# Miniprotein binders against a2bj90, part 159

Target 1, 235 residues: a2bj90
Amino acid sequence: MSRSARRKTSALNTVLRVVEVFASIQGEGPFTGTYSVFVRLAGCNLRCPFCDTRYAWSLEAGKPLGVEELVEEIARYEPSLVVITGGEPLLQRHPLNSLVEGLESLGLRVQLETNGILPAPARDEQLWRVYHVVSPKDVPVRVPGAKLHPSWVDYARATGRAWFKFLVANEQHVREVAEYVAKLGIPRSRVYIMPLTPEKLDMKELLELHSRIASLAVKWRLNFSPRLHLLVQLP
Below, E stands for the ipSAE of ESMFold2; O stands for the ipSAE of OpenDDE; V2 stands for 0.75 times the mean of E and O plus 0.25 times the DockQ between their complexes.

## First folded at step 19 (miniprotein)

Design OX17 (at its last look DockQ between E and O 0.95; V2 from the best seeds 0.87)
Fold by ESMFold2, look of step 19:
Structure OX17 (fold): chain B 235 residues (1-235), chain A 105 residues (1-105)
Amino acid sequence: as target 1 above (235 residues)
Amino acid sequence: SPEEALRRAEADIDEAQWLLKLARIYQRAAERAARRGDYDKAIFYLDLAVELLEEALELFKEAERLASNPELAEKIREILKQIEQELQTTKERIEAYKKKLEEQK
């Protein structure tokens, strides 16, 4: 294929199905506290019963939006971090790589949220260079169809740009996470445990649950992730 | 030693009381989900609540076994009876919501 044909193929893949774009803070994982723009992509390959963003499950829930227009919209917020989430953003992998290219050309830092079922980025993808927080859904609660693709562990070791985040309610869940990550060879420094919080908890309950899970993180020598946006009441 | 047994019983009671509180948090979350017709979410939270109640039950049983004070042991037996009743009603709610979920299919 000529350069002209390659360029035309790239232009055909410049549309994403987007549910919402908004500014907030990153409340979870290694970038907690960072002023961020969130881009929620439509479509998911799981139906987690605890999902609070069920409105993003269908690809039809997203509006088609040109990647170039989306980059311009994101840039107007002057974010310190662009968080790409969803549904499962890797279902729109090809135009997502175009978005990442545009954001990186403006010097914007990008983080992807994924359930890890689809493979980690290849070296020749723009996604190779961004940060990833991988949330496997097969432990401690087994969601039907969930399975972490093994390439994520290799990617994390090769690049240092991936972390693994698990929802937990009690010490038995933390034990299951510890056994799971040990079996897969995921080092503790890459693992976060996070409180399994239903929506609309009062502040006292939120703080108690955070305190208990944080104590377990210390006991088990794992990183703790808050859900900071809930504590400070941001979207 | 009696002193070590007492410390273990007190630690088990503290943890069990937290697990009961957390189970009730998930039970309320399940009720909210059920009111919206989200019976899969409701069942998920009730299954978590059952797990937490069963853990609390085992911790209180151990604390009862270690208790040398008959008044403490009697209080623990009352709590055990309460937890067993709560487990039964929660499992009945799970079965009711499973029927509702099937009707939505």
Scores: ipSAE 0.822, ipTM 0.912, lowest interface PAE 0.8, mean pLDDT 91
Fold by OpenDDE base, look of step 19:
Structure OX17 (fold): chain B 235 residues (1-235), chain A 105 residues (1-105)
Amino acid sequence: as target 1 above (235 residues)
Amino acid sequence: SPEEALRRAEADIDEAQWLLKLARIYQRAAERAARRGDYDKAIFYLDLAVELLEEALELFKEAERLASNPELAEKIREILKQIEQELQTTKERIEAYKKKLEEQK
């Protein structure tokens, strides 16, 4: 495609449906502890029964925001990382590429959270340059219609900018994750297990669950993701 | 060795007690979801609770087999009966919530 065709497609995709923008600490995955601005996008292609952000499932739950205005809003927080999350951010792929371009022009680091159902970024997308945490919904807990798109494995190998995060409750779930990533040829160094926490868990129970799952991570030679925001009572 | 068997039994008991505790955490989460009419979430957490209770049951059975102390074996037998009853009740609750979920469609 010519440079002229790319410019015309960029001009039409300047609006995102955004649920919320807030500053906090990244509580999960490889960037745990990082001061971050979270951009929660509206719309999801799944209906996970364990979802804590169900209010983001509808596209109509988001307000239309221009990419330029959103870049300016994010920049005012002086974040160490911009986390694009939501329902499924890749449902808004075209304006999301424009957002990433704007954020990268300011020297901001960007991390995407995705369920991995939609294809990984192509080399000609701005999204190719950012970090991705993929949370498959087909293992160990199965959401109907969830299947990891194989291009995420290829993207991870090609770039080293993808990690895979799995919700687990016990050692059997950790075994299933280990088997799944081995079958797909995902390096264990790119795999995170995270405790499956219900809402309004007692702090003592939350800490014990974290301890048990962290011990399993060591035993199975996988990375551990806390729910740090829950432990420190941040959003 | 008898000493190794005891250590294995103690480890199985510790893990089984944890799994039982975790199952009860998910059962409470399911009950909270059901009270809100969120039967999808309730069923999800009860399914997890069933898996954990079944695993705990097998670990306690192994610990009972390895137990050389009759008093410990009796305590494990009482726990096994409680888990079996809790499993049955949990499965019945899943079916009740499935029916409620169908009534919402």
Scores: ipSAE 0.856, ipTM 0.932, lowest interface PAE 0.5, mean pLDDT 94
ESMFold2 (binder alone), look of step 19: mean pLDDT 89; pTM 0.893

Design OX2 (at its last fold request DockQ between E and O 0.96; V2 from the best seeds 0.88)
Fold by ESMFold2, look of step 19:
Structure OX2 (fold): chain B 235 residues (1-235), chain A 83 residues (1-83)
Amino acid sequence: as target 1 above (235 residues)
Amino acid sequence: NPDDEDEAQWLLKLARIYQRAAERAARRGDYDKAIFYLDLAIELLEEALELFSNPEIRKQIEQELQTVKERIEAYKKKLEEQK
């Protein structure tokens, strides 16, 4: 391949469409409380009605950034965790693997957030070594076309680097999650239930919903995820 | 049963939280989100109805359910107009 053609291929592999980069606290899932840099990638393969980040649905919402430039920007924050989210980050899988390589070369811990429709990482991908929080969108709140790819369960068992997070409002939802994860063979230790929280709740309502869902997590022997960033009023 | 009463009151409160969320979403033109929250509110109201015995409370919940269902139909019409 000529130097010009190789550069064109490399540009595709080294450019991501990025909506925003910002520092905050990871408020959800197994890394709750960790000082993090969030990288929100543009594009999504779903249009969930409950989505909090509709501004990331379109690829045009993202600016093209070179992976090397992005790694440098992220590093300046000195994060304890880099959270790659979106839309659906795996729509930009190839340049995302390049970003992960750059971040890992600096010793940065990486977590991906995904709806799990696209396959789990292969063993030869840089994404194989990062942590994943998978949020299936077909239980309990059903989004058409949102079927979890079966490779995520295999990946979780093989690596121990994937967890599954579900939005719930009541005990019936928790029962549906329990049935779903049992059918798929997902162990309870990998499952988080999280309060289905509308935007702009007052603090009393937010705390009461957290309390109710946390009690259900204990009752059903599942992990509880807060939405800590909402409780402490961070982005 | 006191535990049923606490659960029923919480379900009503949560249903109303989601109804307010639906109104906020509708004001922004997000009718799909509004419908989603109203569907959740219906689930919660129906669950609460199963726990209340008092006829006056049950009638009030049934009236609230009817109002929510009518609002869903209105929002579905608005959503189609956006297509």
Scores: ipSAE 0.847, ipTM 0.934, lowest interface PAE 0.7, mean pLDDT 92
Fold by OpenDDE base, look of step 19:
Structure OX2 (fold): chain B 235 residues (1-235), chain A 83 residues (1-83)
Amino acid sequence: as target 1 above (235 residues)
Amino acid sequence: NPDDEDEAQWLLKLARIYQRAAERAARRGDYDKAIFYLDLAIELLEEALELFSNPEIRKQIEQELQTVKERIEAYKKKLEEQK
């Protein structure tokens, strides 16, 4: 293989399609309240009707950015956590492993958000070392083509670095989540329920919905995820 | 039960929140999103109907359910016209 072919294959593993990079507070899941840099990657393998980030569905919606440049950009924010999100970040698995390696070399903590359709990290991937919040799209709300890959349950059990976050509207949805996680052998301590919020709720309606779902979380002995960024009006 | 009535009133309120979200989506041509929120509204209205004993309230919920179902069918046609 010529030096030019090796440079092209190395370049493909070092470029991400990035929609946006911004600093905010992590509003959801086990890291709620953490000062974070969000890296929104382009491309998704789903078309969820309730998606708030439809602009990230196409790979072409992202700009090509080198891993080294992206690491430097993230580091300037001095984040307590780097959150990798998007459409589906694992569509860019190879350059994403390189990004994680770069961030960890600086001592930065990384949390990935995924829909759980693609396989969990293998032991030889840099992604094995980071935290994962898996948001299944097959329960209680069913998105066509969504199915949780079984390897995420095995990864969660082996590492303790995965949590599962579910959108819920009522007690029936919470029951379905409880049955689903019991069947899969996912510990309740790794399960979060989050209110299914439509766009443009008033603050009173938003707070009442949070209160109702939080009460159900206590009743069903599950963790509650707020949508804190909506409550405090952050991005 | 007063607790059942409070829960039923909440479910009605939430169903109406999703209906308003569906109407906003439909006005933008997002009929997939509109149908999604109307399906949620149906689930909540059906649950509320099980908790209400008052015949007048039950009749109102049944009428609202029928209206939501008709809107779903209208939006399905609109979604097909876009493809």
Scores: ipSAE 0.861, ipTM 0.945, lowest interface PAE 0.5, mean pLDDT 94
ESMFold2 (binder alone), look of step 19: mean pLDDT 86; pTM 0.836
ESMFold2, fold request of step 20: ipSAE 0.844, 0.844, 0.844; ipTM 0.931, 0.932, 0.932
ESMFold2 (binder alone), fold request of step 20: mean pLDDT 83, 85, 86; pTM 0.816, 0.831, 0.837
OpenDDE base, fold request of step 20: ipSAE 0.848, 0.852, 0.851; ipTM 0.940, 0.941, 0.941

Design OX3 (at its last look DockQ between E and O 0.94; V2 from the best seeds 0.87)
Fold by OpenDDE base, look of step 19:
Structure OX3 (fold): chain B 235 residues (1-235), chain A 83 residues (1-83)
Amino acid sequence: as target 1 above (235 residues)
Amino acid sequence: NPDDEDEAQWLLKLARIYQRAAERAARRGDYDKAIFYLLLAVELLEEAAELFSNPEIRKQIEQELQTTLERIEAYEKKLEEQK
């Protein structure tokens, strides 16, 4: 392989398509309330009708950024957690492993948000070491083309570094989640239910919906994820 | 049961929240999002109708459900016209 071909392959593993980088509070899942830097990656393998980040669906919506430059940018915020999100971050798996390596070298904790369609990290990937919140799109709400990859269940059992987050509107949705996770052998301690909220919901209605879904979480012995950022009006 | 009536009232309220969200999406031309929220509203209206004991309230919910289904069909046509 020519020196030029090695430079092109090294460059492909060191550049991410990034939509935005911002600091906020993690509003969802097991790290709710954590001061976090969010890295929203471009590109998604789904077209969820309820998606609030449709602007991130195209890879072209992201700016190309070097991994080293991105690590330096993130580090300036002094985050308690780095949240990698986007469309689907695992579409950029190779440069994402390089990003994780850089962040971990600085002692930064990393959490990935994924739809769980692509395979879980292998033991030789840097992504194996980080936390994952998997948001299946096949239950209870069915998005066309969504199917949880079975390797995420194996990863969760092997590492204890994965959680599963489900959007729900009523008790029937919570029942479907309970049946689904029981069938897959996912422990309830790793399952979060979250309110399915429309955009621009009134704060009183938003709070009532949170209360109703939280009560269902207790009844069904599941964890509850707020949408804390919506409740406190943060990004 | 008073608990069933409270739940039925909540489900009806939540269905109407999603219907309003669908109308906002449709006004923006986001018919895929509009249809999604209307389908969710249908499921909630069906469940609410089963929990209400009052036959007049049940009939009103069934009418609202039928109107919602007609809106879904109208938005499906509009979504096809955008392709």
Scores: ipSAE 0.859, ipTM 0.944, lowest interface PAE 0.5, mean pLDDT 94
Fold by ESMFold2, look of step 19:
Structure OX3 (fold): chain B 235 residues (1-235), chain A 83 residues (1-83)
Amino acid sequence: as target 1 above (235 residues)
Amino acid sequence: NPDDEDEAQWLLKLARIYQRAAERAARRGDYDKAIFYLLLAVELLEEAAELFSNPEIRKQIEQELQTTLERIEAYEKKLEEQK
């Protein structure tokens, strides 16, 4: 086989470090309720104290999987949406673009979840064409080092394929989010506020927190994101 | 103001939700998570205190604030010991 053919074949064997692959319902953001396959990539550039997935922080938590193998595994679930999450998936940007190429060649719809520290996709990346839910961690929660890269606002404006999601506990947090997004020029239609829910909350408390944050979303004319998977007890 | 009192009561309830979450995290040795939830609780207690006019209620909130701050200090020491 030629050198060009070998390079094309080798690109299809690009490796990702993967913590888990599982089917569930997308519980958050604009695609809430969608039958999804989640691909949790290893490694994170943050150590958020509220993180629910600390087991994905270390790159060593992931098993190496070839992109072609992973595409085949995902396809067997017949998902309506493939959610790429982690840790921080953009730490594995190069092989991630290869995964996106494989998934899109099968007509599978892809959404990325990111903390937005690393830059938004460039026009020549496969990631340019997928949907993104960006969760900045410097407002109202304040995680050290969690500065949103400004390219995400430009990307959202240019493509219409990004939304911004914020964890909030009270109206003061919502006010801070509103000020932050106004300063950055992020339109309200792209902004979600979501309840900051600790683990092991009883159902009554979980519902009450959802109700209070949803009322604030209406008051402040922002979108509300539930944590639907918690309400229906799915992963 | 009835609206302020309803909001203040919710803020107290939410602060106590986060205080319990912090205790659960501390029992697992996750002191960074515990401190995070207690700092949220402090913020909520301070906000609630501003909404109540009754000095006895404000005094109770100040006591709860003090105990919460003491718990933060204790957990900060435990987090440092883990280093």
Scores: ipSAE 0.828, ipTM 0.924, lowest interface PAE 0.8, mean pLDDT 92
ESMFold2 (binder alone), look of step 19: mean pLDDT 87; pTM 0.851

Design OX4 (at its last fold request DockQ between E and O 0.91; V2 from the best seeds 0.87)
Fold by ESMFold2, fold request of step 20:
Structure OX4 (fold): chain B 235 residues (1-235), chain A 83 residues (1-83)
Amino acid sequence: as target 1 above (235 residues)
Amino acid sequence: NPDDEDEAQWLLKLARIYQRAAERAARRGDYDKAIFYLDLAVELLEEALELFSNPEIRKQIEQELQTTKERIEAFKKKLEEQK
């Protein structure tokens, strides 16, 4: 077997299917307001009706990109945070771990966004050391097949590097979230409720919805997540 | 009760926000998204109905509920036609 062929075979293990890479502000969750580079990976294991990023559902929507090349591209933005999102990024778990390794070697802070269906990182994965925002899709809005893998709660307790974010429209939804997280043993300090916002709301409606959900967060002693990028009209 | 009246009016407003979102989604052919938003609107209208005591207002909400449920069935039919 030629050395050229061996090198090509090894390089294939470092490729990700990437839909887009762009700079913006993290608009949601515990890192809201942070200058970020977003890496949207292709493929999703759900077909949520409310999904804002349906263009990322198919693996074929992504272009193959070498992990080393992607690390260099991300680094040029000089981000304060690298947000790995998608689809569902954990569908590309192995090359994703390689990406995380490269980013961490440069001292870049990484946050993963996941629907939590696939298991939390194992201790020997590079993903173990980064931050995770887990958005379960089985409460309050129930997507078929969207059960949160129980390892995420164990991971959050063991590491302190995971938070749980839920879309809500009203107080009944917040009650359902509160009951769900209590049953799973997720502490309130790790829980965010976020307004279930349709596309193209006018600014008055968007602000009113934010205000109402924020008031519920205070009432229920949960963290509030805005959708800040919508308020400031960034991607 | 001012707090109950404010909440009831907000629930109606939010239901209508989701109804408009459903129609926007339907115009794009996204009938699964449209149904999702109308299901939310039904939940909100049912909750608002329990807070209003005025019979004329309650009748109007019940009519809106019926119309919304009929719209859901129409979108379900369109979704099946896309399959």
Scores: ipSAE 0.852, ipTM 0.935, lowest interface PAE 0.7, mean pLDDT 92
Fold by OpenDDE base, look of step 19:
Structure OX4 (fold): chain B 235 residues (1-235), chain A 83 residues (1-83)
Amino acid sequence: as target 1 above (235 residues)
Amino acid sequence: NPDDEDEAQWLLKLARIYQRAAERAARRGDYDKAIFYLDLAVELLEEALELFSNPEIRKQIEQELQTTKERIEAFKKKLEEQK
């Protein structure tokens, strides 16, 4: 292999396309309320009509950043958690494993957000060690081309480091989630339902929707995910 | 049942929230997003219709359902014109 081919393969494993890096509070899932640095990666394998981050769908929307530089940038925020999100972070799996290795070497906790279409981490990946919140796009809202990869269920059982988060509007959606997770053998303790909120909802309507979905979570014995960042007006 | 009426009123309110979101999306040319929210509004209006016994309210919901379905078809046409 030529020196040029080795440099190209090393560069592919050490560079991420990043849309934005910012500090905020994790507003969703099992880590709600945690002071976090968010790393939004570019590129997505879906085109969800309800997506609030459409600007991240193209790989070209991200700037190329070195993993080492990105680790240093994240560390300056002194985060309690690093949240890797974007379009679909697992589209950049190889450099993402290098990023996780760098962050873990500093003792930083990492949580990945994924749509669950791509395979779960294998045991030899650095990603195996981190927390994952999987947001399936096939239930109750069906996005074309969305299908949960079965390996996420196996990963959840093997590690206890995965949760499943579902967008819901009403009790029928909650029923569909309950049936879906029962069929897949996902423990209810790993399932979160979250209100499907449109953009520019007023605070009164936002609170009422949260209240209604939280009541359904109790009724159906599921965990509730707020959209806390919307409630407290953070990014 | 008073509980059914409260739930039905909530479903109507939520449907109208999604309808407003759809119209905002359509004004931006986001017809895929507009259709998505109107489909949700249809589901909620249909559920509310099952819970209401008052004939006048039922008639109003049926009219709103029909109008919403017509808007969906209009936005589907607009979405195809963008391709």
Scores: ipSAE 0.863, ipTM 0.946, lowest interface PAE 0.5, mean pLDDT 94
ESMFold2, look of step 19: ipSAE 0.849; ipTM 0.934
ESMFold2 (binder alone), look of step 19: mean pLDDT 85; pTM 0.828
ESMFold2, fold request of step 20: ipSAE 0.835, 0.824; ipTM 0.928, 0.924
ESMFold2 (binder alone), fold request of step 20: mean pLDDT 85, 85, 85; pTM 0.830, 0.833, 0.832
OpenDDE base, fold request of step 20: ipSAE 0.849, 0.854, 0.854; ipTM 0.940, 0.942, 0.943

Design OX5 (at its last fold request DockQ between E and O 0.94; V2 from the best seeds 0.87)
Fold by OpenDDE base, look of step 19:
Formats: C-alpha cells, structure tokens, sequence
Structure OX5 (fold): chain B 235 residues (1-235), chain A 105 residues (1-105)
C-alpha cells in the first residue's frame, strides 16, 4: 500500500459520529457499579421495538467528533471504565479502533456494548484488547434480522474478554437462553440475564421484577445483571 | 400428601399472581407506547403480556386442581375468567395496533 493510501485510510479513521458523552455508573453486566464514562455512538443496524435509545438509530443523530478530541474529553472525567455504546458501535469500526488505541495509551480500561450481529474483533484490531458485552437480539426476544455472528463465541473462548447479556421476562425466556448458550458452547459463567423493564416502571414493581429474575438466575445457575442505574435513578 | 399439595398450590398461586401482575405492567407500557403512536413497541409489549397471561392461566388451573378449600377454588375460578377475558382483549388490541402500524407505512 502506498504512503498516500495509508494517509487516506488514517484520515478516514479519525472521526466518530457521537450522540452523547456522559459520566455515570455502569448499571449492567460484569462491570456493574463501576464509575464510567459512556460514549454513545450514532447509527444502528437494528430497530428493536424495546430500544430505550431510539434517538441514536440514525448516523445523522450524532455529531462528528475527532478521536483525539474525544480521548481528551473522556480523560477529563478520570473514569474507572470507558463504556462505548450507542445504536451499534461496530458500524464505526475503523475510527473506533483509533479511539480504543488512544484510550488504552492513557491506561484507561474500555468496554464495548454490541448487539453481536457484526463480526467480533480480529487479532490485529485494537478492539481485540478491550472487554465486550454482547447483547444478542435473536433470543429470547427475536428482533427481525438479528443473528449472533459466530465469531463472538470464538472471541469469547480465545480471550475471556466477552460476556453475553440477555433480556428476560420469565422462566421460559431463561430456559431459552440456557438452551441457546448450551447449543453455541458459551460457558454459563459468561452469560448474564437481565430483567426486561418497560419505561417509567414504578420503583416497587421494578424491585420486584429484579428480585424475580435474580431468583431465576440462581435457579438456572446464570449471572444476573441488574439495571442498577434505574434502581438508583442515574442516567 | 395433603400438606404437600397445599404447599404446591401456594407456590403456584404466588408465581401465577406475579405473572399476571407482570402482564399488566407490559399492558400499561403498551398503552403508553400506543398513545405516542409507537405501535411497534405497543405490539411487542402486548405479545409479552399474552405469553405471561397464558402461563399464568395454566398455573392457576393447576392451583385450582390442588385446592382443597372450596372458597379458594372459587376465587381461582373467578381469576381464571378474568385472565381469559384479558387474553381476548389483548389479542384484539394487537390486531388493532398491527392495522395502525400498516397505516403508518
């Protein structure tokens, strides 16, 4: 590849479409309770009916931000974790690898949230080094066009840096998750079930739903993800 | 034993009552979505409510079968009738919202 082709590929990899950047606690998955900066990227390859972040579905909903400027903005929060989320962050894979490189150079830990439709990171990507929480949209709740890419199972096995998080409402959903992960050869220790909560749920009802799903997690020997941010009324 | 049957009936009732409550939570979420014109979200939550109501119905039927107290059995029968009516109404609402969703395309 000519020096000009490398410069053009480097220039195309320097801008992200970002919806919002904010500090909070990680409310979900293996890093629950961690003080985190959230980077919500624009654009999604799905239209989940239950999506709480529909405003992030369009790429045009995000502002173009340079990777260097974004690294500096994130670093000012002194986060214990950087959570890259959005619609689907991997739609911006190239500049996202540059962002990860910048953040890791500062010693910051990075976690990606993905729907798992796009391929897992390759060994030569900066994304290979970070943590991933994959939220499949094909089980137990089926979103049309959602299918977990098989490379995520391979990535999880090879690195130990991936977890799988599933939305559930009842024991039947938990059973379907257990069957699905068994079929794919995903270790139960990497599986989280999380309550499917509607918007503006009453706090008493929210707590009861958490209790019921947590009891099912114990019964089925799966990890439980709270929606801690909803319980403590943080963003 | 009669004591084991009673314990099992109480467990089934607790679970069935929770599922019924959760179904109603999703029904309210669906109504809020529909009022905003979000019929895709409304249908999604009503489909979940149907699944939960159907499960609750079966658990209440089993609890009725195990109930040795006639007053408890009658209370369960009244709940079963309510769930059957809620199921029918919920299915009708799904079809109405599907129609409205197609009208938005």
Amino acid sequence: as target 1 above (235 residues)
Amino acid sequence: SPEEALRRAEELLDEAQWLLKLARIYQRAAERAARRGDYDKAIFYLDLAVELLEEALELFKEAERLASNPELAEKIREILKQIEQELQTTKERIEAYKKKLEEQK
Scores: ipSAE 0.857, ipTM 0.933, lowest interface PAE 0.6, mean pLDDT 94
Fold by ESMFold2, look of step 19:
Structure OX5 (fold): chain B 235 residues (1-235), chain A 105 residues (1-105)
Amino acid sequence: as target 1 above (235 residues)
Amino acid sequence: SPEEALRRAEELLDEAQWLLKLARIYQRAAERAARRGDYDKAIFYLDLAVELLEEALELFKEAERLASNPELAEKIREILKQIEQELQTTKERIEAYKKKLEEQK
């Protein structure tokens, strides 16, 4: 088989379906405040009613981009962090591992956002070395079909590269999160609670909700995640 | 002590008022979602609002039991009546939106 034919096969295996690429600030979780490039991948294995990115649910919402082309596009932004999000990025696991390899070869730091339904990375995957923010949707928000894969807890313990982020509205939700993470053996240092924020809140309401949830984080000795991009009006 | 009971009642009232405000935030979010035809989102936010209203109701009832001032107790009873009506209305909207969601299927 010629080198051209083999090259075509390899290029086809390195294509991602991408909804959008944009620069902004990481507004949530352990990397809050970091200048980032966001890569939103198409496709999701959930239909969360509160989802703010419903336009990414269908795989067909994404346009095919070659991994090498995507790496070059990302690099031009000179990001401090590359955030891979979606939909659910792990639905495109194979080409995603190729993207991670390309980004790491340029010394770019990568964070993945996942709902945790699909298994955590294996040791031989490029994703093994990436930072992960896992947002389970089975507690306190009970989305049908959402169940955290248990491998994420093992991965977090083995690598120290995963954190767990939960949407909460009140203290009862925080109690449910505390019970859930205790049962699974997730240490408090890896847990974030974040305000369950609907679209179009005014700034006063945003600040009040942040204040109330932050106070609960202190009370329960959990980390607090803001929604900083909403507070500073960035995408 | 009377001072401890007063302090506790004030804490309950502060939290209960916040829960009412938050429930209304979610009710407005649900109305916005319903106008877009997103009835699954609307139901989700109304379910949250019901949860918050029920919690607020319990906190106001506890504050009423701690109230030594008849005027405060009467004010709380008026609020309880308003919450009960708001709960009824919200649950009726949930059922209406469930019917709309089924019609979209």
Scores: ipSAE 0.854, ipTM 0.925, lowest interface PAE 0.7, mean pLDDT 92
ESMFold2 (binder alone), look of step 19: mean pLDDT 88; pTM 0.884
ESMFold2, fold request of step 20: ipSAE 0.837, 0.839, 0.835; ipTM 0.920, 0.917, 0.918
ESMFold2 (binder alone), fold request of step 20: mean pLDDT 88, 88, 88; pTM 0.880, 0.880, 0.875
OpenDDE base, fold request of step 20: ipSAE 0.841, 0.848, 0.847; ipTM 0.926, 0.930, 0.929

